VH-VL binders against o27280. Designs and how they scored, part 130

Target 1, 266 residues: o27280
Amino acid sequence: MDSMNVPEVLEIKRIVEESESVKTFIFSWDFRREVRPGQFVMVWDFRDEKPMSVSLIDPVRSEIGISIRRVGEFTDRVHGLSEGDLLGIRGPYGRGFELMGRDILLVGGGIGMAPLAALADEATARGMRVDALVAARTADELLFLDRLEAAGVNISTCTDDGSCGFKGFAHERLLTLEENHDMAAVCGPEPMMFQVMRILDERDVPAQLSLERYMKCAVGICGQCCLDDTGFRVCAEGPVFWSQELSRVREFGRYRRDPAGRRVPW

## First folded at step 6 (VH-VL)

Design A42 (framework fv_libevitug)
Fold by ESMFold2-Fast, scan of step 6:
Structure A42 (fold): chain C 266 residues (1-266), chain A 123 residues (1-123), chain B 110 residues (1-110)
Amino acid sequence: as target 1 above (266 residues)
Amino acid sequence: QVQLQQSGPGLVKPSQTLSLTCAISGDSVSSDSAAWNWIRQSPSRGLEWLGRTWYTSKWYNDYAVSVKSRITINPDTSKNQFSLQLNSVTPEDTAVYYCAREYPGDYYGMDVWGQGTLVTVSS
Amino acid sequence: QSVLTQPPSASGTPGQRVTISCSGSSSNIGSYYVYWYQQLPGTAPKLLIYGNDQRPSGVPDRFSGSKSGTSASLAITGLQAEDEADYYCQSYDSSLSGYVFGGGTKLTVL
């Protein structure tokens, strides 16, 4: 019997308000069961089920965290919950990040910092040197800066409006940062990831990018998770992909698909 | 430095209760990051996990299904030790018995082991 | 079956690479972390690898673990005479609600 396909009803142990629109929900977790940064779980509020990235993996405290951005009816309902309330959790699912080398770069935009925060914790615990570029539209939308600082991460910030750190986009800030990373991990809005990937490719830095936007099922059978050019199914073959694979995808960074499969510009 | 020291009789008659203790030094049996295990080893069954106890806000126990009806693992905070009691023993319970710590948390495995106690079940 | 499958023996010469396999199913290795233990004659098992591929402090970097699907491997590079021992894999099994061990592999350094 595969216990990952049956939701466990878990009590919300703690809620951390990361920003006006983002909360991290913390649950007790059995760490005999494998969970890796970059994987996701299905969160069930007893009405709807949605995929959410694991943003905290703490085997010492026996806790996982799931960070949820408020973007619609489901997430609005979940944001209304309190400590002691119950949620169904199924998973983990998907391919997580793979750590390699000694020095790594993390580039996160908005909620894309969630899986990267978990990766930063693992990388620093392994004694790796971690540089993080944290990007958002405004200072109030920068996520996980306190956690990254506590972990010993070297942090650079940028905001579109210049309210914190570099004024501009993540890829513009990246051009001013020192080279010499053994790998990079990137997660955020797809146009940001595309521009960042191009720069990292020119620098010969292998990059892993997390595509979580179109996931509608936990088992990767759903066609809505498919990337048009390559036939990759995000839930089954992702959500984490190497940059060499994504460079072949015509849709990557240019347009996306809504739940009905319609092409929508970024 | 954490050490586990085992004690208990090495010979038990069939149908009697096997009782072993594991004394802890350098850590607390009620440490909220630790779990305390009993494992046995025999030529016929190899290494076999028997159960564990741990403390967070209260005490918990897990027991292997094969021994669950006969086994009790009890912490003793005053003596900083934990014990194994196995009821209604048979010659098939003959084994070297080990206590072991998991720390910190379930992810890290059994990092410290006792010296082992050979228990023979015979008349 | 509750016991993970390991080869009963393995051998190598000093300086060689040796791998020891451990195979299970989706209810154990496929879903849960793998651990490896070294047991020298007359001693208790010693933790060698946790979390599939992590080494405790004091374990030489010659030892490494890996996991793919429902199988795991312990690799020993630069084999030394003192590596002659029994090696055991361990995981958790959800159908048994408990830890399970492999049958052990006796490694002989020739």
Scores: ipSAE 0.141, ipTM 0.679, lowest interface PAE 5.4, mean pLDDT 86

Design A43 (framework fv_libevitug)
Fold by ESMFold2-Fast, scan of step 6:
Structure A43 (fold): chain C 266 residues (1-266), chain A 123 residues (1-123), chain B 110 residues (1-110)
Amino acid sequence: as target 1 above (266 residues)
Amino acid sequence: QVQLQQSGPGLVKPSQTLSLTCAISGDSVSSDSAAWNWIRQSPSRGLEWLGRTDYTSKWYNDYAVSVKSRITINPDTSKNQFSLQLNSVTPEDTAVYYCAREYPGDYYGMDVWGQGTLVTVSS
Amino acid sequence: QSVLTQPPSASGTPGQRVTISCSGSSSNIGSYYVYWYQQLPGTAPKLLIYGNDQRPSGVPDRFSGSKSGTSASLAITGLQAEDEADYYCQSYDSSLSGYVFGGGTKLTVL
């Protein structure tokens, strides 16, 4: 059995409360095993298994972190755990972000900042200049601001309600920013990512976008992970895609699939 | 800044035990961010990892399957060194032996190496 | 012979680009980081690349690493006479529960 396909039962070493609804669970990790920002792991609570993005990669401490938003029964149970409790972890899975150039832009919405926080750490460790646009509905849903600031990231914020930073959506804020970047990485609600991608394409900035909300299968190719027109499998070929790849996918930003495989609007 | 110095016999008879020592300066053998490795190099097998020892709350030893039944790696905190003991040697154990550090943590690879010790197994 | 496969030799002239491949399987390179070491004649190996594509302090930026699937590659641009050396890849192998090395590539600068 391949070690990537068998869950390792790991002790929760530390829990960081990021917000009222988000916690980061930290585990010891074998850093001989490849893990890159943008990849995900399957988290098993001995009843159900769900995909979660890696939000902290710390090879000096030999630790990874996964940030989990409380949105249902599984995440409610996991949020009820304490340091010292056990979870099954397997992976990592998927294609992670690739860093290119010297100056990068991160655009994250809500929990989508989780994989981007790990990417920011790697980019700043490589000596890159990092600008982050952090978006949320309200100020208390903005995530990782202190961590990004500590890493030396130049931060812009926006909230739908104007409670912090620019009042409006991420793409509206991006239109007021004129800096050119060598690449961008984007993660958040799919409609937000679609609008951001269009602006970056117009500015000739290559972008990588993470489609984490489609991670519904344990390993590899499945019907619920496929995108129309291209046959992309998010678990196998994603979750990170270049904007050039997504420009060929007519469903991106417009439709999703239900469990029966039917198209439903966002 | 960190240096590894190897010592031990250059000639060992078949069936005897090979013993080598790696003395550490500029770091501690019990540093909880370091792992201490033995690697050998021969024309027939190339570079071959033999095993490692590291301290993270307690001592852990890992050994390559090919030598696991014959090998012991021992840290010595009082002398700030670690040793290799390889039992029942044959001419196939003739190689240049290196000690090496992984630091900080497994991700960064073997960043500091000893000078190497040529060990010939011959009567 | 080796678990990871490298070409036994490579060559180039000063100023050229040379690439050295390292091929493995899902139990090693497919799942674990790749490291590259440079060994000058009569010396111990020196860490050249870690984490697939990262350079330690002091390694010139004409050296770069990459990984795709179960294979990795070391690229040397602007080849110099001082680059003449043996190059080794390394990864971890889960089926062997240990580190594995490639057979080495002797790079000759013509």
Scores: ipSAE 0.021, ipTM 0.611, lowest interface PAE 7.4, mean pLDDT 86

Design A44 (framework fv_libevitug)
Fold by ESMFold2-Fast, scan of step 6:
Structure A44 (fold): chain C 266 residues (1-266), chain A 123 residues (1-123), chain B 110 residues (1-110)
Amino acid sequence: as target 1 above (266 residues)
Amino acid sequence: QVQLQQSGPGLVKPSQTLSLTCAISGDSVSSDSAAWNWIRQSPSRGLEWLGRTYYRSKWYNDYAVSVKSRITINPDTSKNQFSLQLNSVTPEDTAVYYCAREYPGDYYGMDVWGQGTLVTVSS
Amino acid sequence: QSVLTQPPSASGTPGQRVTISCSGSSSNIGSYYVYWYQQLPGTAPKLLIYGNDQRPSGVPDRFSGSKSGTSASLAITGLQAEDEADYYCQSYDSSLSGYVFGGGTKLTVL
């Protein structure tokens, strides 16, 4: 068997259209290799390589799924592929979510629901009670609602435009939800995650947040993945961080990195 | 209820081929969620995985590197069984041989085992 | 010749906690799931733990697994006389392209 740092060329077994802009690509996977919710893989189209979170982990069918939003040249090319076409996959990489307690809250924005959908499957399989707050700009951009419902998850929705559920942002909706959770997991745009983290900290709910930051290289010394003041490398120490770790990072929710590595406000 | 029943000779002479079969009841050898393993156990070497066969649109097999040149594991869908063939045996192949199922899928480990067959390699 | 290292023996008294270690490398435990099996004398091994820390239906809460880096542990709390058995860890090894087992630990209940 090849090492995890060498891409394995896999056939696209099935493609699920999640929305107008999101597709899930499903591959056969050897589950002797460890894969946890919150980890990511490098997807290689034989020209460019990009990190993508694992959104489906199905050891019964021996399948993994990778959900990809169409946002640029690479993702546009991948969206043009069909069942039977080939992609290179390497990994998984990164620190996954840790489950603790009995009652958990998931807060996802847009494509950030992808790693949380995999986590929801694992948590419900362990007999945990799962509440999910699913946020998007519009109803058409809410992801994985049918899958979460089938898993027995208690779902709350919010959209910026009010087309489904609460009209407003995730943190505004969270203020109206119960406070009885042993932990939370959060994934979405950094400004959303920052606001959600603050509310969870006030409630003394330990939270894990997934940062899918810009990465040029997932192997070796990679300064592009570092966080300020802490020196954390998202691909090595993340992408999942506890809220107590992120509260010490001045750029979290305030700044991002441009392609030249310079700090730019959100 | 899934059961695995092993059969084969308890005595094999050095240089000959060891042949064992594992009959499956309560499941299908071509189940696309199962994999079918052979494992042996000796006092000197402990537990040793030998290989597996499994169906996923077509048949696949995996073999331990230590025995790969001497081993064949074959499914038989008509009899709902799978077999082990180990060539050129030596006294060091003396062991209790087990068949075992991985199910469901590759994550869950070996959930059902045969009773075991003691195979002695001697003249 | 075992690839994964276990202590050959462990012991405890009824009601106590016993931990059995399993040490490997980046090519096995560091990258792949760990499984634990219990073998009573004269019987086939029985699956106790899969996926590092999961218990199959019917396995008592007293058994738990954990993994850190290239090492794994099986913990048995509230030790009982019927827990006297051999215990084996298992993982996959990429350099050997196959499953590997620990040498086994004989647990004695004193």
Scores: ipSAE 0.531, ipTM 0.788, lowest interface PAE 2.3, mean pLDDT 87

Design A45 (framework fv_libevitug)
Fold by ESMFold2-Fast, scan of step 6:
Structure A45 (fold): chain C 266 residues (1-266), chain A 123 residues (1-123), chain B 110 residues (1-110)
Amino acid sequence: as target 1 above (266 residues)
Amino acid sequence: QVQLQQSGPGLVKPSQTLSLTCAISGDSVSSDSAAWNWIRQSPSRGLEWLGRTYYDSKWYNDYAVSVKSRITINPDTSKNQFSLQLNSVTPEDTAVYYCAREYPGDYYGMDVWGQGTLVTVSS
Amino acid sequence: QSVLTQPPSASGTPGQRVTISCSGSSSNIGSYYVYWYQQLPGTAPKLLIYGNDQRPSGVPDRFSGSKSGTSASLAITGLQAEDEADYYCQSYDSSLSGYVFGGGTKLTVL
C-alpha cells in the first residue's frame, strides 16, 4: 500500500526511560490513520530498520509511543538519540488485538508488556475490568507498573528470583489465580506463552498471543516471518494469533529461528 | 456539555456568497483538543465534508477538494464561534449545512453537531 | 457519487440482528478508522461508533462495529422500533486528503 510502504520522518517529542534497558519514544500522530494495540511499526534510523511494537496510543494528546529494548547495535544507536532527533516510521503493520466480553486477563513478560500496556489503556477506556500478570526475571525488568496502576488495572507480579511479588514463573503464578475472565492476551518469551496458553485452554478462556519473532520486512514477503506447520507469516498474518491457531504448531514454545532461518532451542 | 448553535435558514442567489456561523458553548474554539468542521447534506449527494479549522500553536485549515477554490472557514476567538463562506454558489450548493466538533478522545470522530441550517440557492 | 458504498436500505423485525455494510478501498477504510452515525428523522447525525468498534458514552451495547480489510460493518442486535433511522459510515481518504461518507442506509423496523 503506497502510504504504508513509505516511511514518515518524525521528530522524537519525548523519551521515557522505563528501565536501564528499555525506553519509550513518543511521536505526534495523525489519528485519522488507524493504529491498534498489537500492531507494530518499522523504525528506521537512516541506516537500518527494525520492527517495534506500539506501546502507547493516546489520541487525546495526539501521540503514539514505541518501546525499545537495548539488545544490539541498532537499538544501542536509537537509545543514544535525544528529544528533537528524527526517526523514520513506517506502518503500522500486522493485526491488532480484538477485545470481547467484560473482563480481560493480560499476561506479559519483559518487553512483552509493551503492546499489552497499549491494550490495557484501550480495555479500561471501554469499561472492561483488567487484571494484569506482569512477569520478569528481576524486579528491575518489570515494566509499566506505574502506568497500569494509574489506569486502574489490578496488578499481580512475579519474578524468577523473587525480588518482587511471587517468586517463580508466570504460569506458576497464574495457577494460584482462580478468577474467571472472558478473554486473555499474552505477550512475552515463547516458552512462557506456551505454558500460559495451556492453563488458559484448560480453563476455557479464549486467548490471543502476540509473537514477536524476528522480522526482516513489513510487507509480508520475507520467509523468515513464517511459522512451522501452518505457513503463517507473522508480519502479514500476525503478530497476534488466537490460542486455538497456535496449539498445533510444533515449533511454538520449543524452537526459534536465528536470523539465518535455522532452528535454535529455547 | 458542548453545544453548537448555527445561523438561521437562508436563501442565496446563484453567484453570490453563502455565509454561515456556528456558535460554541462548553468548549473554546481555540482549544487545542478539538477541530471544527462544516458538513452539508443534500438528497442527491448525501453527506459531504467541506472542511475544518483548528488551533495547534497556530490556526490551520483543511478543505475538501471539491470546494477548495470557493471555501473559507474562519475562527473568531472573541465570539467563540467559527464561520463558513462559500463563494459563487450554484443551485447544486442547496443543502442542509451542519457544523461539528472533531474530538481526539473519540479518535477524531464528530461527537457534537449543530442543529443544521437549510440553505436554498435559487433565483 | 459517494466514495464509500452502503446498501441503500435494510430492514428487520424487533428483537432481530441487522447488519449494515460499508465498502471502500485501500486509500480509505483499508488504512483509516471507520465511524458510524445515526440520523433520526429531522435531526442532525449522532456519533454512534468511532475507531472502528468503540461506543461513545450513552450508546447502547447492542450497537457494535467491525472492520476487515477494506470493508466495515455496523451490527444492531435486539432491534427496536426507535432504531429506525438513516445510518452513515465515514472514513478518511488519503487520495482526496479529506473525510468521506457512505451514501447512507435507511433502516426500517417492520
Scores: ipSAE 0.057, ipTM 0.614, lowest interface PAE 6.2, mean pLDDT 85

Design A46 (framework fv_libevitug)
Fold by ESMFold2-Fast, scan of step 6:
Structure A46 (fold): chain C 266 residues (1-266), chain A 123 residues (1-123), chain B 110 residues (1-110)
Amino acid sequence: as target 1 above (266 residues)
Amino acid sequence: QVQLQQSGPGLVKPSQTLSLTCAISGDSVSSDSAAWNWIRQSPSRGLEWLGRTYYTSKWDNDYAVSVKSRITINPDTSKNQFSLQLNSVTPEDTAVYYCAREYPGDYYGMDVWGQGTLVTVSS
Amino acid sequence: QSVLTQPPSASGTPGQRVTISCSGSSSNIGSYYVYWYQQLPGTAPKLLIYGNDQRPSGVPDRFSGSKSGTSASLAITGLQAEDEADYYCQSYDSSLSGYVFGGGTKLTVL
């Protein structure tokens, strides 16, 4: 398929249960077609479609994986599917992560570890040293620890309740880490990413942050998916942005948009 | 440790069939994730991909549109080789012909090449 | 004529940086991975770069690939006499349903 607006119907080859609320759906993929960590696809269940980040890129097995958290009607239906069932996939869409330097810090919160797990695989394949800070509310909500360990990633964990690793939030744990990195990649709730970005800026570590909001616009008629003062469109210019770009965006980490598009504080 | 060795006639008359063979050592023609390609090179057209054969659950082929009506690429699992047949040749088919492997899978490119065979099409 | 456009020649002196460009369209480089091959006189092409920017085992790190939009580049740092060769880019083209190559760049080490 040469059109990114036409879904390809793919068979679910394998399902990995990552946690009580997260599954990774694995599909065969034509790896002549480019796919990069940080990009997303539109997943179509023949009723509705939703954007999902690519969480596994495996050109040896010719497979991609898409990790989906159960948060509503669409994702509940998809979680009810089995190996051999069909889904529509179109894309990939969006800017992926850029890698530079010799070492990278990954900071992921919850499902935000999904695109970072794919990035970890690419960074380790390139011979980079990879440190990952994996954050969640509880130990059973930490994602991809086995994949990261198998890839040779240096892992730090933190949980709000202290059930695994550091007791506290990602930015609190980051303050106790004294290593400098050539770059960082961050994905998770915007308040977490804002706090992490500020620490990395003070340490002169360039960071890329993945904004998953407004991805509905990827195949839309108009460019309604934009940020405030800068006018960045997530589907066209994102979802991945450098920290220097986001430091100029008044909304980032301070305000969110409700379903009507109104600014509300976090 | 994988090597590809080509054989076949270097002269073919116009309108006849060009036939070349590529023998594989150090790998199997039916190896998982491998694809087996034919590429040619001429001063007028440069490098030109002709097609490939590969095994997934069954044997499949992909052919370049420019030669699709005239080309056949066939595996031979018993001899661990694959062949090229190009029908109704013209002087424009004069080129150095290469076989090449893609492995493991399309992402990794054509990692091993045969030595090349010069084929001249003339009366 | 080639579907992907490369300069026909490039040159440099030992120790310098040389860059070779490869330009395509949305039906090829814009959507598909780019590969680079080195061909020494009288030999078959050798894979130099795959997946836009990855090196096979045995390829020195002074060779690097990059891709932006519908264009790709091969960079050679610390140029050596042994690098004198023809260089070809390759991608897949969805409108042709097949692999396509650039016209090649003859690199001369002065």
Scores: ipSAE 0.478, ipTM 0.773, lowest interface PAE 2.9, mean pLDDT 87

Design A47 (framework fv_libevitug)
Fold by ESMFold2-Fast, scan of step 6:
Structure A47 (fold): chain C 266 residues (1-266), chain A 123 residues (1-123), chain B 110 residues (1-110)
Amino acid sequence: as target 1 above (266 residues)
Amino acid sequence: QVQLQQSGPGLVKPSQTLSLTCAISGDSVSSDSAAWNWIRQSPSRGLEWLGRTYYTSKWENDYAVSVKSRITINPDTSKNQFSLQLNSVTPEDTAVYYCAREYPGDYYGMDVWGQGTLVTVSS
Amino acid sequence: QSVLTQPPSASGTPGQRVTISCSGSSSNIGSYYVYWYQQLPGTAPKLLIYGNDQRPSGVPDRFSGSKSGTSASLAITGLQAEDEADYYCQSYDSSLSGYVFGGGTKLTVL
């Protein structure tokens, strides 16, 4: 029996309000079972299932956390839940981040900081130097700053409106940062990730990028799984990809898929 | 430093109950995030996990399927120890028995072990 | 007999690199963390590696663990005479609802 494909009903142990639109739901977890930063779980509210990245991995407390942004009917229902309520959790699924070298740069946009926060914890526990560029539209949407600071992470911020840190986009802020890194991990909107990837490629920094749209493909349950013009099977490998893999994917940073599976420009 | 000290008879007759005790020093049997395990080792089966006891809001037990109908692992908070009782023993239960701690939580493995007790099941 | 498969023996000379494999399936190593234990003659097992690749305090950095798919490996670099011991891998198995061990590898330092 593949126990990963059967939802386990878990009690919400604690809820952390990360912002007005983002909450982290914390569950007891059996840490005999492997879970890695960059992996996701399917969250089932007994009506619908949605993929959510694991944002906290705490083996000392035997807890995992799942951070959810309020954007629609499913997430509105989940945000209405309280400590003691139940959710179905299935997984974890997908390819997680790989760590190498001594220094890592994290570049996160909005809710994309969620899987990167878990990665920051692992990287610091391994003795790596961690620099994080945290990007959002406004200061109130910057996520995990207190948690990253507590972990000893060196933080740079940018906001589109200039309400905190650098005024501008993540890639514009990255151009002003000259610190060398052995690797990078990037998660956020695809246009942001594409621009960041180009800069890291020019600097010869190997980067891993996490693509939300491939989470369903990684478990084999969505119609977005397809081969691009290079013959690459994106649905089998996600959600985390190396930058050299994504440079072969024509759609990355250019197109997304609507619910009917049709190409839509960013 | 945490130490586990085992005691119990080294010879048990077939059909009787095997009883061993593991005394804990340097930690509490009711410590948060600790689990207290029994493992045995024999030439025929190698290392074999038998079960564990741990405290959450109440005492919990997990037992290996192969022994679950015959096994009881009990904590004793007043003596700071935990015990193994294995009913209806057969010669196949002959092994070196170890107690061991998992701490903190399930991730970190069995970090402290008792010295082991050879138990022979024969008439 | 063992759920996890290890070679029964391995050998090396001082200073050499030695690796010990541990093979399982999706119900154990494929989904669960791997641990490694060293057992010197006449002693209890000692935790060497937890969480696939982490070392407890006091374990030399020449011991390292790795995991790929349903298999794990223990690597010993700069092999020393005192490394002569039995080595066991451990994981959890969901079909058995319990911890499982490899059959052990007897490492001889030549």
Scores: ipSAE 0.561, ipTM 0.812, lowest interface PAE 2.4, mean pLDDT 88

Design A48 (framework fv_libevitug)
Fold by ESMFold2-Fast, scan of step 6:
Structure A48 (fold): chain C 266 residues (1-266), chain A 123 residues (1-123), chain B 110 residues (1-110)
Amino acid sequence: as target 1 above (266 residues)
Amino acid sequence: QVQLQQSGPGLVKPSQTLSLTCAISGDSVSSDYAAWNWIRQSPSRGLEWLGRTYYTSKWYNDYAVSVKSRITINPDTSKNQFSLQLNSVTPEDTAVYYCAREYPGDYYGMDVWGQGTLVTVSS
Amino acid sequence: QSVLTQPPSASGTPGQRVTISCSGSSSNIGSYYVYWYQQLPGTAPKLLIYGNDQRPSGVPDRFSGSKSGTSASLAITGLQAEDEADYYCQSYDSSLSGYVFGGGTKLTVL
């Protein structure tokens, strides 16, 4: 476990440009170390450290991939790196997705498709039928469509602006799709996930949802902003939760916490 | 279908070198996706991993700390086989020895095993 | 002697469920994948479960694996006489820099 807490300095073997704002950084990985879809790693650029979901798990090539969206100073610096450059990687951490049944629905929004792409690979390898609803603001922000198609996934798309697929939000598109799935996995903005969860609950489809805000809780770095009002422990076993666990969380999909711990609407 | 066939003497005297060979069919010993292992089994110690050899850009060996000073695992690409040498044997080295493939890579476990060779260390 | 701890024996009757445990530490099961092997009398071990919970082609779905914290379990449902065998768990141990096995569980079908 000590080796999990010390960053390994790894060489960037390959960089895939997923969109104008998203890149996947690929590293060699020792697959004796457990890594599951839905888990995350801490990425260290020798100045700052941030949690990032694992988006590629390829034991055949001995590679993992980490998809990073450019949203601030840290991610801007990482996006400036090239193949051959070094990053510190620590982990993996957190609770990953569990698979059950024969049919799975994936619902991803924006960068939330990253952990779901890794899950799609595992589900197809297990012989499951995989349906994916991929949502974004615009067509250019739809992620992993080629990879999902290559894996044999049945893809539906929606964009807020109607530039690809259904014009509207993920939950609106979901209402037009068939109801027959043994389970679902959902990752994206919390308001989107909340609406999708409600529809899946009505359809009696058990769902797992991945919440970025709980990644620090999984590694024991929790402030008051990670607390919920249902009595879940600080440092809850995130980032993946079953929908029945989240049905009691008053803040889920409605509020977040600022750095001072105050409730703030999404 | 991949098969592993073991050969070597079943009786070794204390202080001598134990030598076994594992011949591979249906795969290449230099396959980028495979690692080639030796494991032994005794009533007193159960299953015990001894080491492995594998090829990526060059050959690598990993050895268990308990035998590291006495063990050599050597691939032979021309004969498509790999061998085990264990020096300075004692009665505690009496065991059934197995060769086994890990494929693909470190994740999938030891999916193909040889038939096993009983090695008795006795004077 | 063994690094991973298994019960030395387990038993059940045909049609029932049997669970075999495997306990380790943070340096092995807590950080690394768990594998399970079945050994029928007089034969080499056969890979039964890899990656904690995955079955190789040809392994019946009656066999399943799970892992929680530093412990793993093998479950056998619909127990059959042919399941009478020794079962071994395996993981990697970072402090030993090598693979480690459990002591084995002899499963008897009554």
Scores: ipSAE 0.016, ipTM 0.591, lowest interface PAE 7.7, mean pLDDT 86

